# Ledger of designs, part 29: VH-VL binders against Cytochrome b561 and DOMON domain-containing protein At2g04850

Target 1, 131 residues: Cytochrome b561 and DOMON domain-containing protein At2g04850, of Arabidopsis thaliana (Mouse-ear cress) (q9sj74r43to173)
Amino acid sequence: QQASIAWTYHPHNATLDLCFFGTFISPSGWVGWGINPDSPAQMTGSRVLIAFPDPNSGQLILLPYVLDSSVKLQKGPLLSRPLDLVRLSSSSASLYGGKMATIRNGASVQIYASVKLSSNNTKIHHVWNRG
Key: E = the ipSAE of ESMFold2; O = the ipSAE of OpenDDE; V2 = 0.75 times the mean of E and O plus 0.25 times the DockQ between their complexes.

## First folded at step 21 (VH-VL; framework fv_polzastobart)

Design y4 (from x1 with heavy chain Y103S G106D, light chain G50Y; at its last look DockQ between E and O 0.03; V2 from the best seeds 0.00; counts 0 for: pae E 14.6 > 2, placed apart)
Fold by OpenDDE, look of step 21:
Structure y4 (fold): chain C 131 residues (1-131), chain A 124 residues (1-124), chain B 107 residues (1-107)
Amino acid sequence: as target 1 above (131 residues)
Amino acid sequence: QITLKESGPTLVKPTQTLTLTCTFSGFSLSTYGVGVSWIRQPPGKALEWLAEIDWDDDKYNNPSLKSRLTVTKDTSKNQVVLTMTNMDPVDTATYYCARYITSRWDSGSYFDYWGQGTLVTVSS
Amino acid sequence: DIQMTQSPSSLSTSVGDRVTITCRASQSISTYLAWYQQKPGKAPKLLIYYASNLQSGVASRFSGSGSGTDFTFTISSLQPEDVATYFCQQSYYTPLTFGQGTKLEIK
């Protein structure tokens, strides 16, 4: 998988501004980025932002999710909720090509986030995936 | 609580078809993120992944053996069946079935529970 | 196919010693790497998944690290019951592939 990330850390207020760059592999797919407090190994266990198409309008949506260990065994839909261990100040997503761009295989997406980190903590485990 | 067990012939003649059944308990193949794989190990050699089947009935075979392998499941019976055609002495190995757990968020497969394995000898 | 190469193929150490086994992938597999322990006549037992996650019920003396192509499996203090063959396995690419194994014995 091909992806990249750019960030700026602000020591004065312990804020991390970042932009994650990914690509969709399906018109009904998803692209996710987040922080795993325990390990960079997997999405499960992390607090993530997931980008996906609105089922009604087809427009790009970005929502926060807590992916705990139970997500491995759940068939039902995952419900979006505020992140608990990750203090998200702001977030947004956009497609390359602008507002008129459509989600398809190969569509490029940018996920922007501003995260408040714990004082004196400059080490985080970020994770990402797509489907 | 979770168990798997392989059953089938332990002796097969060359060119014959091997049919192995994996009977499991403690989990269901109707559960999202659950799958069963077949792995074999020739005596004193490394492990080789053969095939897998998941909760959505998606099937994947090792490309090197694809034409010879068929995997099916019967969720109601908690069984997975592997068929391998045109057996050869080189296919002599201990055959294992194993459970793997994955998610829609991670695509990796690791095998957390294994059957005891069944030695299948191919000989005339 | 992805080639998984373990090092060493065999080793003999003493009880209480630190043991280190390496697994190298022919190309990057991210962190999609598992470690298994196999005792003679038994099925493999999962110890580590996703490179560094300890499987539930596994002793804390076992650990794993690494990402990309180079991975390390460690036993902090070797115990007699740890005599076995250890395998790495990648799941980033199909077909799934295993290392050739490392046979661990006690002097």
Scores: ipSAE 0.129, ipTM 0.732, lowest interface PAE 2.1, mean pLDDT 92
Fold by ESMFold2, look of step 21:
Parts: C-alpha cells; structure tokens; sequence
Structure y4 (fold): chain C 131 residues (1-131), chain A 124 residues (1-124), chain B 107 residues (1-107)
C-alpha cells in the first residue's frame, strides 16, 4: 500500500495542514484525496482534490470537486461539478523527481492542503481513490 | 517597510458603537498566511486579544466579546475595520492592530508588526 | 480561557546581570508561546516565537525555552536598552491570552 497522510492541527484558528502521499497507476491516470463532512465510508458528498496530467502539456494539475451520487468512476479525471472549496485555504501538488518527473505507473505524488474547520470540530472523515 | 496605523474616534459615550480602521502598507492581506488582529490594553493592565481576519477572509473573535465585535477587510485599500457595539467605561483602552504570519506546518498568531495604538476613552 | 501567569511581576537588577522570567500556562499549549518587549508609551515588540525561535533582527542575548505549561525567557547580559515590560502570549487556544507582564528595571 502506497498511500499515507501526514497532518498538523492548529487549534487557535482551527486550521489543518495536510500532505497526502499517493501514486499514479497509469500515465493518463488520476489521484484524489478529500474529506467527507457527513460520512466516513462514502465518496459521495466529498470535497476532493484531484491530481492528473494536463491533456495539452502533460504537466500535473490539481483541481477541486464536490462529488455527488450521480457521478460514475471512469478512467482519468472524475466527472463531477467543479467547486471552490470554501474552507480550503491553500493547495498544491508535486511529483517526486521535481521538474524532470513524469506521470506514469508508480509515480509518487504529494497533495498539500490547508483546510479551515468549523468551530472546534476536530473530527475529520477523509477519502482517497485513484484510477 | 511594513507599517500599521489605527484611526477613529478617541472619545465615545457609553452604549455607542466604536469603529476603528487599521490602515497598513508594505504587505498585502491577499498574501497567503497573512492576517491582522485587533488587541487592546486597558491602562495598567494586560493585553487582550479581540479579533482577527486573514487573507482568506476567515474571522475569529474573542468569545467573551463575540456578540459585540465585527471585523472586516478591504484588501484593495489595505484596511481592516473593527466595529465594537455597546461601549462601556470598562472598554477604555489603547487599541492596536497587528500583523501576523503563519507557516505551512506551524500555524499560530504571533504579532511581528504593530501599529502605534490609539487610546479610546469611554465616558459620559 | 488559558491563564498565563508570569513570575516575577517586577525585577530590579544591574547592567550585565542574567535575567530570567517565567511564564506558566493553566494547561498545555505545546510550544505555541511568544515573548514580547514593551517600552512605556510604545507598542509591543516580538522577541521570541514558538517558545524558542529568535525573531529576525532581535539581539542574541535574548532566548526562550520550555514546552507544555512552563516557559522561561532569558536575557544573558542585561543592557541599558532592555529596560521594559516583558510578557508572554499563547496562541494554542482561542482566545489568545497574554501574561500580565514583568517590569524590568535597572537599579
């Protein structure tokens, strides 16, 4: 298993800083990580960040989505409506190997996020997937 | 060079609403990790944190004063505004605005630049 | 709210002496503790953040240590310009809270 997460929580401003570590399984694949505020077991309703290659340049792109039950998993980026994550302070993604790295089977990706949580809520339900 | 300056009335009557403006230069409140806080110091007493607003428009208020405080920003004017309702003589203090910055894995509010402060007196 | 208790409340000592000020939190704040200097009629100045990190441009005679509930601020060799009130501040819990201050004088 090649997925893990590291995090630091800051109670003063209820901010959670995360780094998700994942791997691609194809050169046209995707890697996603996110949180589900309502359910720990489901992708539906999750606010996710999806890393995938730009079809024109091949460079790593990171985009936010809110998933719903009508979305079917397909190869490549998930079909879902894009949404600004209103609680997301910052995000980025990078490949191991820097500017010389390419997306391929086994390529390692890091997704960074800084998320502001409501009030003193520290219960977090996270999800991830890839294709 | 980073500067902050508080402006507004120096004398208010009990029950009135105080509005203070923090005008700053040398940094932008659109920069990731940057925020501005309001902090007051009653004469001869400890500092008291009031409220803050950050680059992402997230706000935190001191819970003991939460219903009385509103903080807003205008990034294009480099201003942060504090509104405090129902002023009382106990609210007499020097009011400061101060900048903080955070890091990716070590978020906290530590105030590296302060305004000169403005004394607000609440009396009849 | 987290109470920050400083000791001593005031201190009178000589140029060149080592100065030690303590700050105790009512519950653990990890290392989320800062130290400030405030001269009469002036705004506070940040000296130390994250318990032990020296702010840029601050003289190396200032230092801090501690974690959890007990923190120490030290001036290794007091200079005339160090006459001020010093106070700690925690940033682990909302609301942010400050110590009552330690007034430092030269005798």
Amino acid sequence: as target 1 above (131 residues)
Amino acid sequence: QITLKESGPTLVKPTQTLTLTCTFSGFSLSTYGVGVSWIRQPPGKALEWLAEIDWDDDKYNNPSLKSRLTVTKDTSKNQVVLTMTNMDPVDTATYYCARYITSRWDSGSYFDYWGQGTLVTVSS
Amino acid sequence: DIQMTQSPSSLSTSVGDRVTITCRASQSISTYLAWYQQKPGKAPKLLIYYASNLQSGVASRFSGSGSGTDFTFTISSLQPEDVATYFCQQSYYTPLTFGQGTKLEIK
Scores: ipSAE 0.000, ipTM 0.548, lowest interface PAE 14.6, mean pLDDT 79
ESMFold2 (binder alone), look of step 21: mean pLDDT 91; pTM 0.934

Design y5 (from x1 with heavy chain T102E G106P; at its last look DockQ between E and O 0.04; V2 from the best seeds 0.00; counts 0 for: pae O 7.3 > 2, placed apart)
Fold by OpenDDE, look of step 21:
Structure y5 (fold): chain C 131 residues (1-131), chain A 124 residues (1-124), chain B 107 residues (1-107)
Amino acid sequence: as target 1 above (131 residues)
Amino acid sequence: QITLKESGPTLVKPTQTLTLTCTFSGFSLSTYGVGVSWIRQPPGKALEWLAEIDWDDDKYNNPSLKSRLTVTKDTSKNQVVLTMTNMDPVDTATYYCARYIEYRWPSGSYFDYWGQGTLVTVSS
Amino acid sequence: DIQMTQSPSSLSTSVGDRVTITCRASQSISTYLAWYQQKPGKAPKLLIYGASNLQSGVASRFSGSGSGTDFTFTISSLQPEDVATYFCQQSYYTPLTFGQGTKLEIK
């Protein structure tokens, strides 16, 4: 999988600005990025932003999810909820090509986020995936 | 019929701890996607979200008050308890508990049922 | 925290009038926006969820629209029982935050 991330840390206010670059693999697919407080390797347990097409308009949507390790997939579909452990101050997503771009296999997406970190924390475990 | 009701002291002294209990009926905190939140409203002012506990016992607190807030549930009793430490006159408000429905795309999240609220006054 | 700014803070209109209240979020919140009605001495009542969905049992004269940062709440024909304070609320970011409220009165 091809992906990249760019970031700027502002020590004066402990704010991390980042941009995750991913690629869709289908018109109805998803691309997610987040922070996992427990493990750097798994989506489970993470707090994520997931980009996907609006099923009605096809327009790009970005929603927050708490993928807690206690989540039972058998209970039902994944529910979107505010990010708790991560102090998310802002987020957005855009497609390469602008707002008129179409989500398809190979479509590039950028996920932007600003995160307030603790004053002494300079390390985060971030995760990403797509489907 | 879904109902929620707040109970606890209506008068608290400064620095004391407030303990409020939300007793509800008509639904269960074992139901997927369901939670109970605490929300307060100072007299004549806007609403402020305090905390939530959901069916999986996940807890969420307002970061500005996190160190002072604890939320727990007793599913068998249909009760949720909020504790708030170091109360101050500025914490005087009507405290509500409400059922929280988590987002199911595209419907979003919301508070669909509320208790009547209980006025808590913090005074010496 | 996400700031929810309502406009206007208060208004006085006549029965039968069309009422429009706006809510602006300091950041995009997609459609994670609900509208509540609060009458004096009562708890808030959910009217609209998901920006535009009418809660069951709510009168059809109430509606909502918008996405991203700008949202609109509308009463197509104001009734006397609609006198209340109206609040918007976002659930995209934690903490959940409410608008400052719009106090609606009848002339």
Scores: ipSAE 0.015, ipTM 0.689, lowest interface PAE 7.3, mean pLDDT 89
Fold by ESMFold2, look of step 21:
Structure y5 (fold): chain C 131 residues (1-131), chain A 124 residues (1-124), chain B 107 residues (1-107)
Amino acid sequence: as target 1 above (131 residues)
Amino acid sequence: QITLKESGPTLVKPTQTLTLTCTFSGFSLSTYGVGVSWIRQPPGKALEWLAEIDWDDDKYNNPSLKSRLTVTKDTSKNQVVLTMTNMDPVDTATYYCARYIEYRWPSGSYFDYWGQGTLVTVSS
Amino acid sequence: DIQMTQSPSSLSTSVGDRVTITCRASQSISTYLAWYQQKPGKAPKLLIYGASNLQSGVASRFSGSGSGTDFTFTISSLQPEDVATYFCQQSYYTPLTFGQGTKLEIK
């Protein structure tokens, strides 16, 4: 699972703007990145962004999810709780290789996200996975 | 359709307090990542950012105006209110409210929808 | 406060010409910069955000580039409807600040 992350801190709004780099392992696979406010390095309870191909067009889709306790993916709103340590948003995902790029084994994907830091945050627990 | 509209007095006397209301539609400040700013433009001069308030009730004020500014919101009414104390003739300007989406990448207050503006004249 | 200095202050050129306007920040603002168009008696219109991202519904002849302290706004082929004043705005440090504007006219 090869992955990397680059980021810039934005002081006016106390936000990290970041890009997550991941790779697909199949033409029908997925790549997910997100944060878990409650626990390090686990997907359940995480607020995630999932990149995957549209089954009909093959076009890259990025959708937000809140993972449930059974690890089933359910489409849900991006959430920010009053006690949330950080807030996650995303503007886009793209494939390396531009317009001609396709989702396939080894294809690289970039997921762009913004994370607002709160006054009580000391750590950001982020997670990722693929399938 | 997203719209914003400024309302309030157009003529105030020096030392009075200005209260302006921004009423908007087509979006809500309960929506994640949305905010509203107040920006003014003195006649023939550059725009000056005054204050902003977002969906999470984070507030930011222009330090140059000290504690003269208060910004509040009423999400149920789709309103943001600016209060500016101790008005002076140099505060004569067109006052705008404008929307931003703070979590688009890269993040920031980039004002994609503006009200028409209201001219506020401060004179004795 | 971050001073945003635009150059030139005014510009007169012909329809079809390439227009370049620069904006310099008094200290680094990374890529947190926007460009606006303002016509007389109207509110500003957002054209470019994040230094180089074209706002939805804005014509593709408009573009932006730069990072750090030096930023460039370009109109690839000037059209009659582009007569306006153009402003940059930094979004990196509080207070948010605007450039003084560049008035663009057609010869």
Scores: ipSAE 0.276, ipTM 0.733, lowest interface PAE 4.1, mean pLDDT 82
ESMFold2 (binder alone), look of step 21: mean pLDDT 91; pTM 0.939

## First folded at step 23 (VH-VL; framework fv_polzastobart)

Design z1 (from x1 with heavy chain T102E; at its last look DockQ between E and O 0.04; V2 from the best seeds 0.00; counts 0 for: pae O 9.1 > 2, placed apart)
Fold by OpenDDE, look of step 23:
Structure z1 (fold): chain C 131 residues (1-131), chain A 124 residues (1-124), chain B 107 residues (1-107)
Amino acid sequence: as target 1 above (131 residues)
Amino acid sequence: QITLKESGPTLVKPTQTLTLTCTFSGFSLSTYGVGVSWIRQPPGKALEWLAEIDWDDDKYNNPSLKSRLTVTKDTSKNQVVLTMTNMDPVDTATYYCARYIEYRWGSGSYFDYWGQGTLVTVSS
Amino acid sequence: DIQMTQSPSSLSTSVGDRVTITCRASQSISTYLAWYQQKPGKAPKLLIYGASNLQSGVASRFSGSGSGTDFTFTISSLQPEDVATYFCQQSYYTPLTFGQGTKLEIK
């Protein structure tokens, strides 16, 4: 359950650059990081980036998700969508070991994100999970 | 058969509010993963995404126009309404409504059905 | 906003020729890329979704490839009915954005 996060805040443009460090627990697993704009430590309501293997190529992909109540209620499959309440300016993911690395139990992943914060927003509620 | 059709005024004066209605058939806006978007295109220019409303009544607006845009739906009538305030001649364009399909594994998101579009001219 | 830059902006070629259009995103958009065909006075028509998936009912001469920032749209053998403007569109970031278009004509 090892995870960490590093960040740099740029006050001149209110940009938050961050790198989330996570670990996969299976070859078909996922690792997610995001921000809950409303409350801390809650996945529901969060805007997240989820890293997982592409079902066709097995390559690492990173997609955005809005985790609303429909996710918990299992109203349907989780569908990726652009983030709405979080101003994500850039994002990417990479595995330790580079391009030749494979997703497996214990595989380390880095999720990079740049978020533009509002002028009055000085608090960020980070969330993360894996499966 | 899936169809969408835009309706509303084709001439608007500057500072007035534009109200367009998208009437669709062949699908339901209650269907998971489905939304309706508004997209405009000035004559001879590129397409610009304006707003979207989805099956869960979530709304998304282009940040550059957010304060001017409102999108609502009436699922029972299969209608989506776009309101755009403070119109300006620069807003002259063909306005389209289109069905939006959210990402599914390996497919991405896209607009698979479009209305024919309605030309809205903003002029005094 | 994510800038989508198409190349070329215009192209004139012959029937039967291979046509290649490129689309570059200012940032990685994974495979959240669609290609549309728009004929004069008509609404855009979806041809490719998810960077490389052919929409149902679309001719097999159309194809797409790419991921990340660089994408390619190809017509293997240009037909007269393919005269149109082609657009790429990303849906990875909000707002959704389109390329400026590539106007394709026949000599």
Scores: ipSAE 0.010, ipTM 0.656, lowest interface PAE 9.1, mean pLDDT 90
Fold by ESMFold2, look of step 23:
Structure z1 (fold): chain C 131 residues (1-131), chain A 124 residues (1-124), chain B 107 residues (1-107)
Amino acid sequence: as target 1 above (131 residues)
Amino acid sequence: QITLKESGPTLVKPTQTLTLTCTFSGFSLSTYGVGVSWIRQPPGKALEWLAEIDWDDDKYNNPSLKSRLTVTKDTSKNQVVLTMTNMDPVDTATYYCARYIEYRWGSGSYFDYWGQGTLVTVSS
Amino acid sequence: DIQMTQSPSSLSTSVGDRVTITCRASQSISTYLAWYQQKPGKAPKLLIYGASNLQSGVASRFSGSGSGTDFTFTISSLQPEDVATYFCQQSYYTPLTFGQGTKLEIK
């Protein structure tokens, strides 16, 4: 399995619930999923959630980013662009494998997100990657 | 136990502003997929959804009532307040507050707990 | 706005009978449909959500089915305590809308 996504849209309050299923390729790697409300097929400008190990504890952490060529992983918030059309309501990530789960090559991760759409978008472009 | 209770005046005059308070317990409005809605039922008629405030403080009003409705919440008091301006005799109804739950992998949002309702009569 | 039309408007049947109530949406609402019971002088009670899912604590004689525009609510064996008005409600389009109700009576 490379990656998959499940989603449900709630038109009443413009809420998109989703779960992205991905895998890590290294113990110090990352898995990211996001959407680009401005332009299709481009990583730059995407609003992404990136799951990666805390460098100190090894615990899975999930942080939001707006990507550009200068973005690097860090423990802390990333500045978003003005005029965001998508608002994150909630997010979480978990590893498959219970209490003993660790981030390693082949470890499965689920990234849950709930987003509010602030415009009447008829199309939403999504992206994912890992490293 | 989850409870909701409506409070406010039961008799108002035309053109006055109605303020109703929903006091609830047993749940948090900060939980994903949880919200409170106001719904009314005119005597002998169908239920009409009025307004809602959800877990991330977004608010939704029935467009047929345009700008007459304001909904706010006070999380420190577990209260949601509906304000409805320019009351008219056609607004006579039983007013309910209800908790809605959005079922993440189910189909939609539904009202699983209701207050007892309060009859508001609009007349001179 | 989405119109929810119930049929019949009223129904009179005997204890033990199978009861069927239908609800039609003016546009497709997928399975975003609930059924409520409202007894005289009381607030509505959620019975079924997502067209076919039985709410916790609700008797198994109640059921629902359908998708798109046509939905069915069934009581498999009517009990005296089931005298009430039954409403459908869609949660796909804003504003949320309810059916006009079906008043159920025992002969």
Scores: ipSAE 0.012, ipTM 0.654, lowest interface PAE 8.2, mean pLDDT 81
ESMFold2 (binder alone), look of step 23: mean pLDDT 91; pTM 0.935

Design z2 (from x1 with heavy chain T102Q R104T, light chain Y93D; at its last look DockQ between E and O 0.72; V2 from the best seeds 0.00; counts 0 for: pae E 7.1 > 2)
Fold by OpenDDE, look of step 23:
Structure z2 (fold): chain C 131 residues (1-131), chain A 124 residues (1-124), chain B 107 residues (1-107)
Amino acid sequence: as target 1 above (131 residues)
Amino acid sequence: QITLKESGPTLVKPTQTLTLTCTFSGFSLSTYGVGVSWIRQPPGKALEWLAEIDWDDDKYNNPSLKSRLTVTKDTSKNQVVLTMTNMDPVDTATYYCARYIQYTWGSGSYFDYWGQGTLVTVSS
Amino acid sequence: DIQMTQSPSSLSTSVGDRVTITCRASQSISTYLAWYQQKPGKAPKLLIYGASNLQSGVASRFSGSGSGTDFTFTISSLQPEDVATYFCQQSYDTPLTFGQGTKLEIK
């Protein structure tokens, strides 16, 4: 349930560096962080990065998703795709304990993201969830 | 090894347009946190930042010279080009291109590699 | 624009002396401050970044400190090869700006 976020904003080029701290609740679980360009505290409409174990290797992977209404209504499978409306410059995820760490209930994960904000805009709507 | 080198005319007449090319190697302008800036220095005077192009192809110009400056890049050639219009004798200076590096988490940014500079004289 | 003001503009000291140069920003720039050394006919060389981080390969006698608006550059023991002009530079906001420079000579 506990989650936190740290960030650094660079006024020079309007770059926002973020680090989201989350926790897995199962070995096959997922942890997601993202930005909703339209409204606060809503997953629908959000552009998110989701961390989860690779089905083949078990290694932590991070993929981008656009959560639209079709996702909420379960009209189709959730497929990773490049983020729109959010200028993502870089992203990565890591587990506490390094590359040898395993995803399990209570496993801590860090999601790193750098985004370019529009000029003179310093307000963003963060969202996160896990399962 | 990282290198940058400025090239272009060393003599420009007043009102003419200056075009300088920065050719670099050893790094990619597509790398997050990396940019290339142009900085000039009149003889015996302070440094003045002119323009920058970064990894996201965003461009930044000094507001005092914004209307006169254009910066572009050619990724295939590892080149950044600066165009400065309506040159005046006051624009006489050594022009440098430099790699801009942004360090995450509040350490700021800096120019860690510079070209040798090219002296541009504006004279009739 | 953020103005960077260095002090002093020029300085003459002896070999082995401690040298202190200050840089003041017109507004807070956090630690987004770098120091450069420039020798005649050469491009500036980065010495310090992030106000206090020594650039790789730079001698340990060079150091920097400060945050907000007031910053200090120090040479613990001046060497003959340190004769140069030193510049501070803020990277907090555009336009990026430099101090006017401090010309350092040896008596």
Scores: ipSAE 0.503, ipTM 0.846, lowest interface PAE 1.2, mean pLDDT 93
Fold by ESMFold2, look of step 23:
Structure z2 (fold): chain C 131 residues (1-131), chain A 124 residues (1-124), chain B 107 residues (1-107)
Amino acid sequence: as target 1 above (131 residues)
Amino acid sequence: QITLKESGPTLVKPTQTLTLTCTFSGFSLSTYGVGVSWIRQPPGKALEWLAEIDWDDDKYNNPSLKSRLTVTKDTSKNQVVLTMTNMDPVDTATYYCARYIQYTWGSGSYFDYWGQGTLVTVSS
Amino acid sequence: DIQMTQSPSSLSTSVGDRVTITCRASQSISTYLAWYQQKPGKAPKLLIYGASNLQSGVASRFSGSGSGTDFTFTISSLQPEDVATYFCQQSYDTPLTFGQGTKLEIK
């Protein structure tokens, strides 16, 4: 499970710039990264960005979620609350390999996000997972 | 070509409200990492940051003046407007609008383009 | 508020001389520091950002260094067009604050 993160925090306007690096494990899989205000060891309660293939086109999609105990991430549709405790300023995802890239086992993905932080905390838990 | 220009009255009386407009071109306030700030310079004194509006419409005011300052934008006109209430002779200064840029991976935000400034005099 | 203390307040030197100006922050600001040049009747011009990065289109004789609370701005060889006031600005926290400036003259 090779994953890494790079970040820059801007105290002036409480903006956090992030790049998460991960890999897919299947062509119908997903890669998620997010912030957990309650616990570093679990996805429940996390505010996440999830990258996955469009069911019709296979193109990379990135969507925000807030996960609760009723949500199970899988290859199908996802239901959750919006990302409302930190405000998303921008996000994108890209695959390594340019225009020929497709979602497959081992495909590398970068998830970029910029968020405004509401808590002014100096410590933010982050989480990631894939399926 | 990136430009900013301040417009508005150059003379105001004490207690009046100052309204200044920054008209800009060559960039968008919706561009990530971009914002517009108002900064003033009293004659012979240091620059003082007043207010800022960011790419995501967040606003920040100098706490020493925050009850007096309002900053807004008009996206259709490429304008940012500063309103400053209860003007006093000590507020006499050259007022600038400036674009700030947030430099990812280099830390911080700095003012890379400035308007020419407008001198506002507050007197009876 | 983060106070920026700049020295000297004025400086008179000769063409070709090395010029050094310092700026001290009242608390650590990491490298969130810029240097500006301002000529009479003109708006400031950004020279250095992030304490040490030269802005595009700025002459290579300008440089900056430092981190934390102590910062230095240098002109390696003064040119006639460098007559101006120079000042620092922190971008660590609001309100953003500026030094009061150093007036540079040619003697």
Scores: ipSAE 0.018, ipTM 0.658, lowest interface PAE 7.1, mean pLDDT 80
ESMFold2 (binder alone), look of step 23: mean pLDDT 91; pTM 0.932

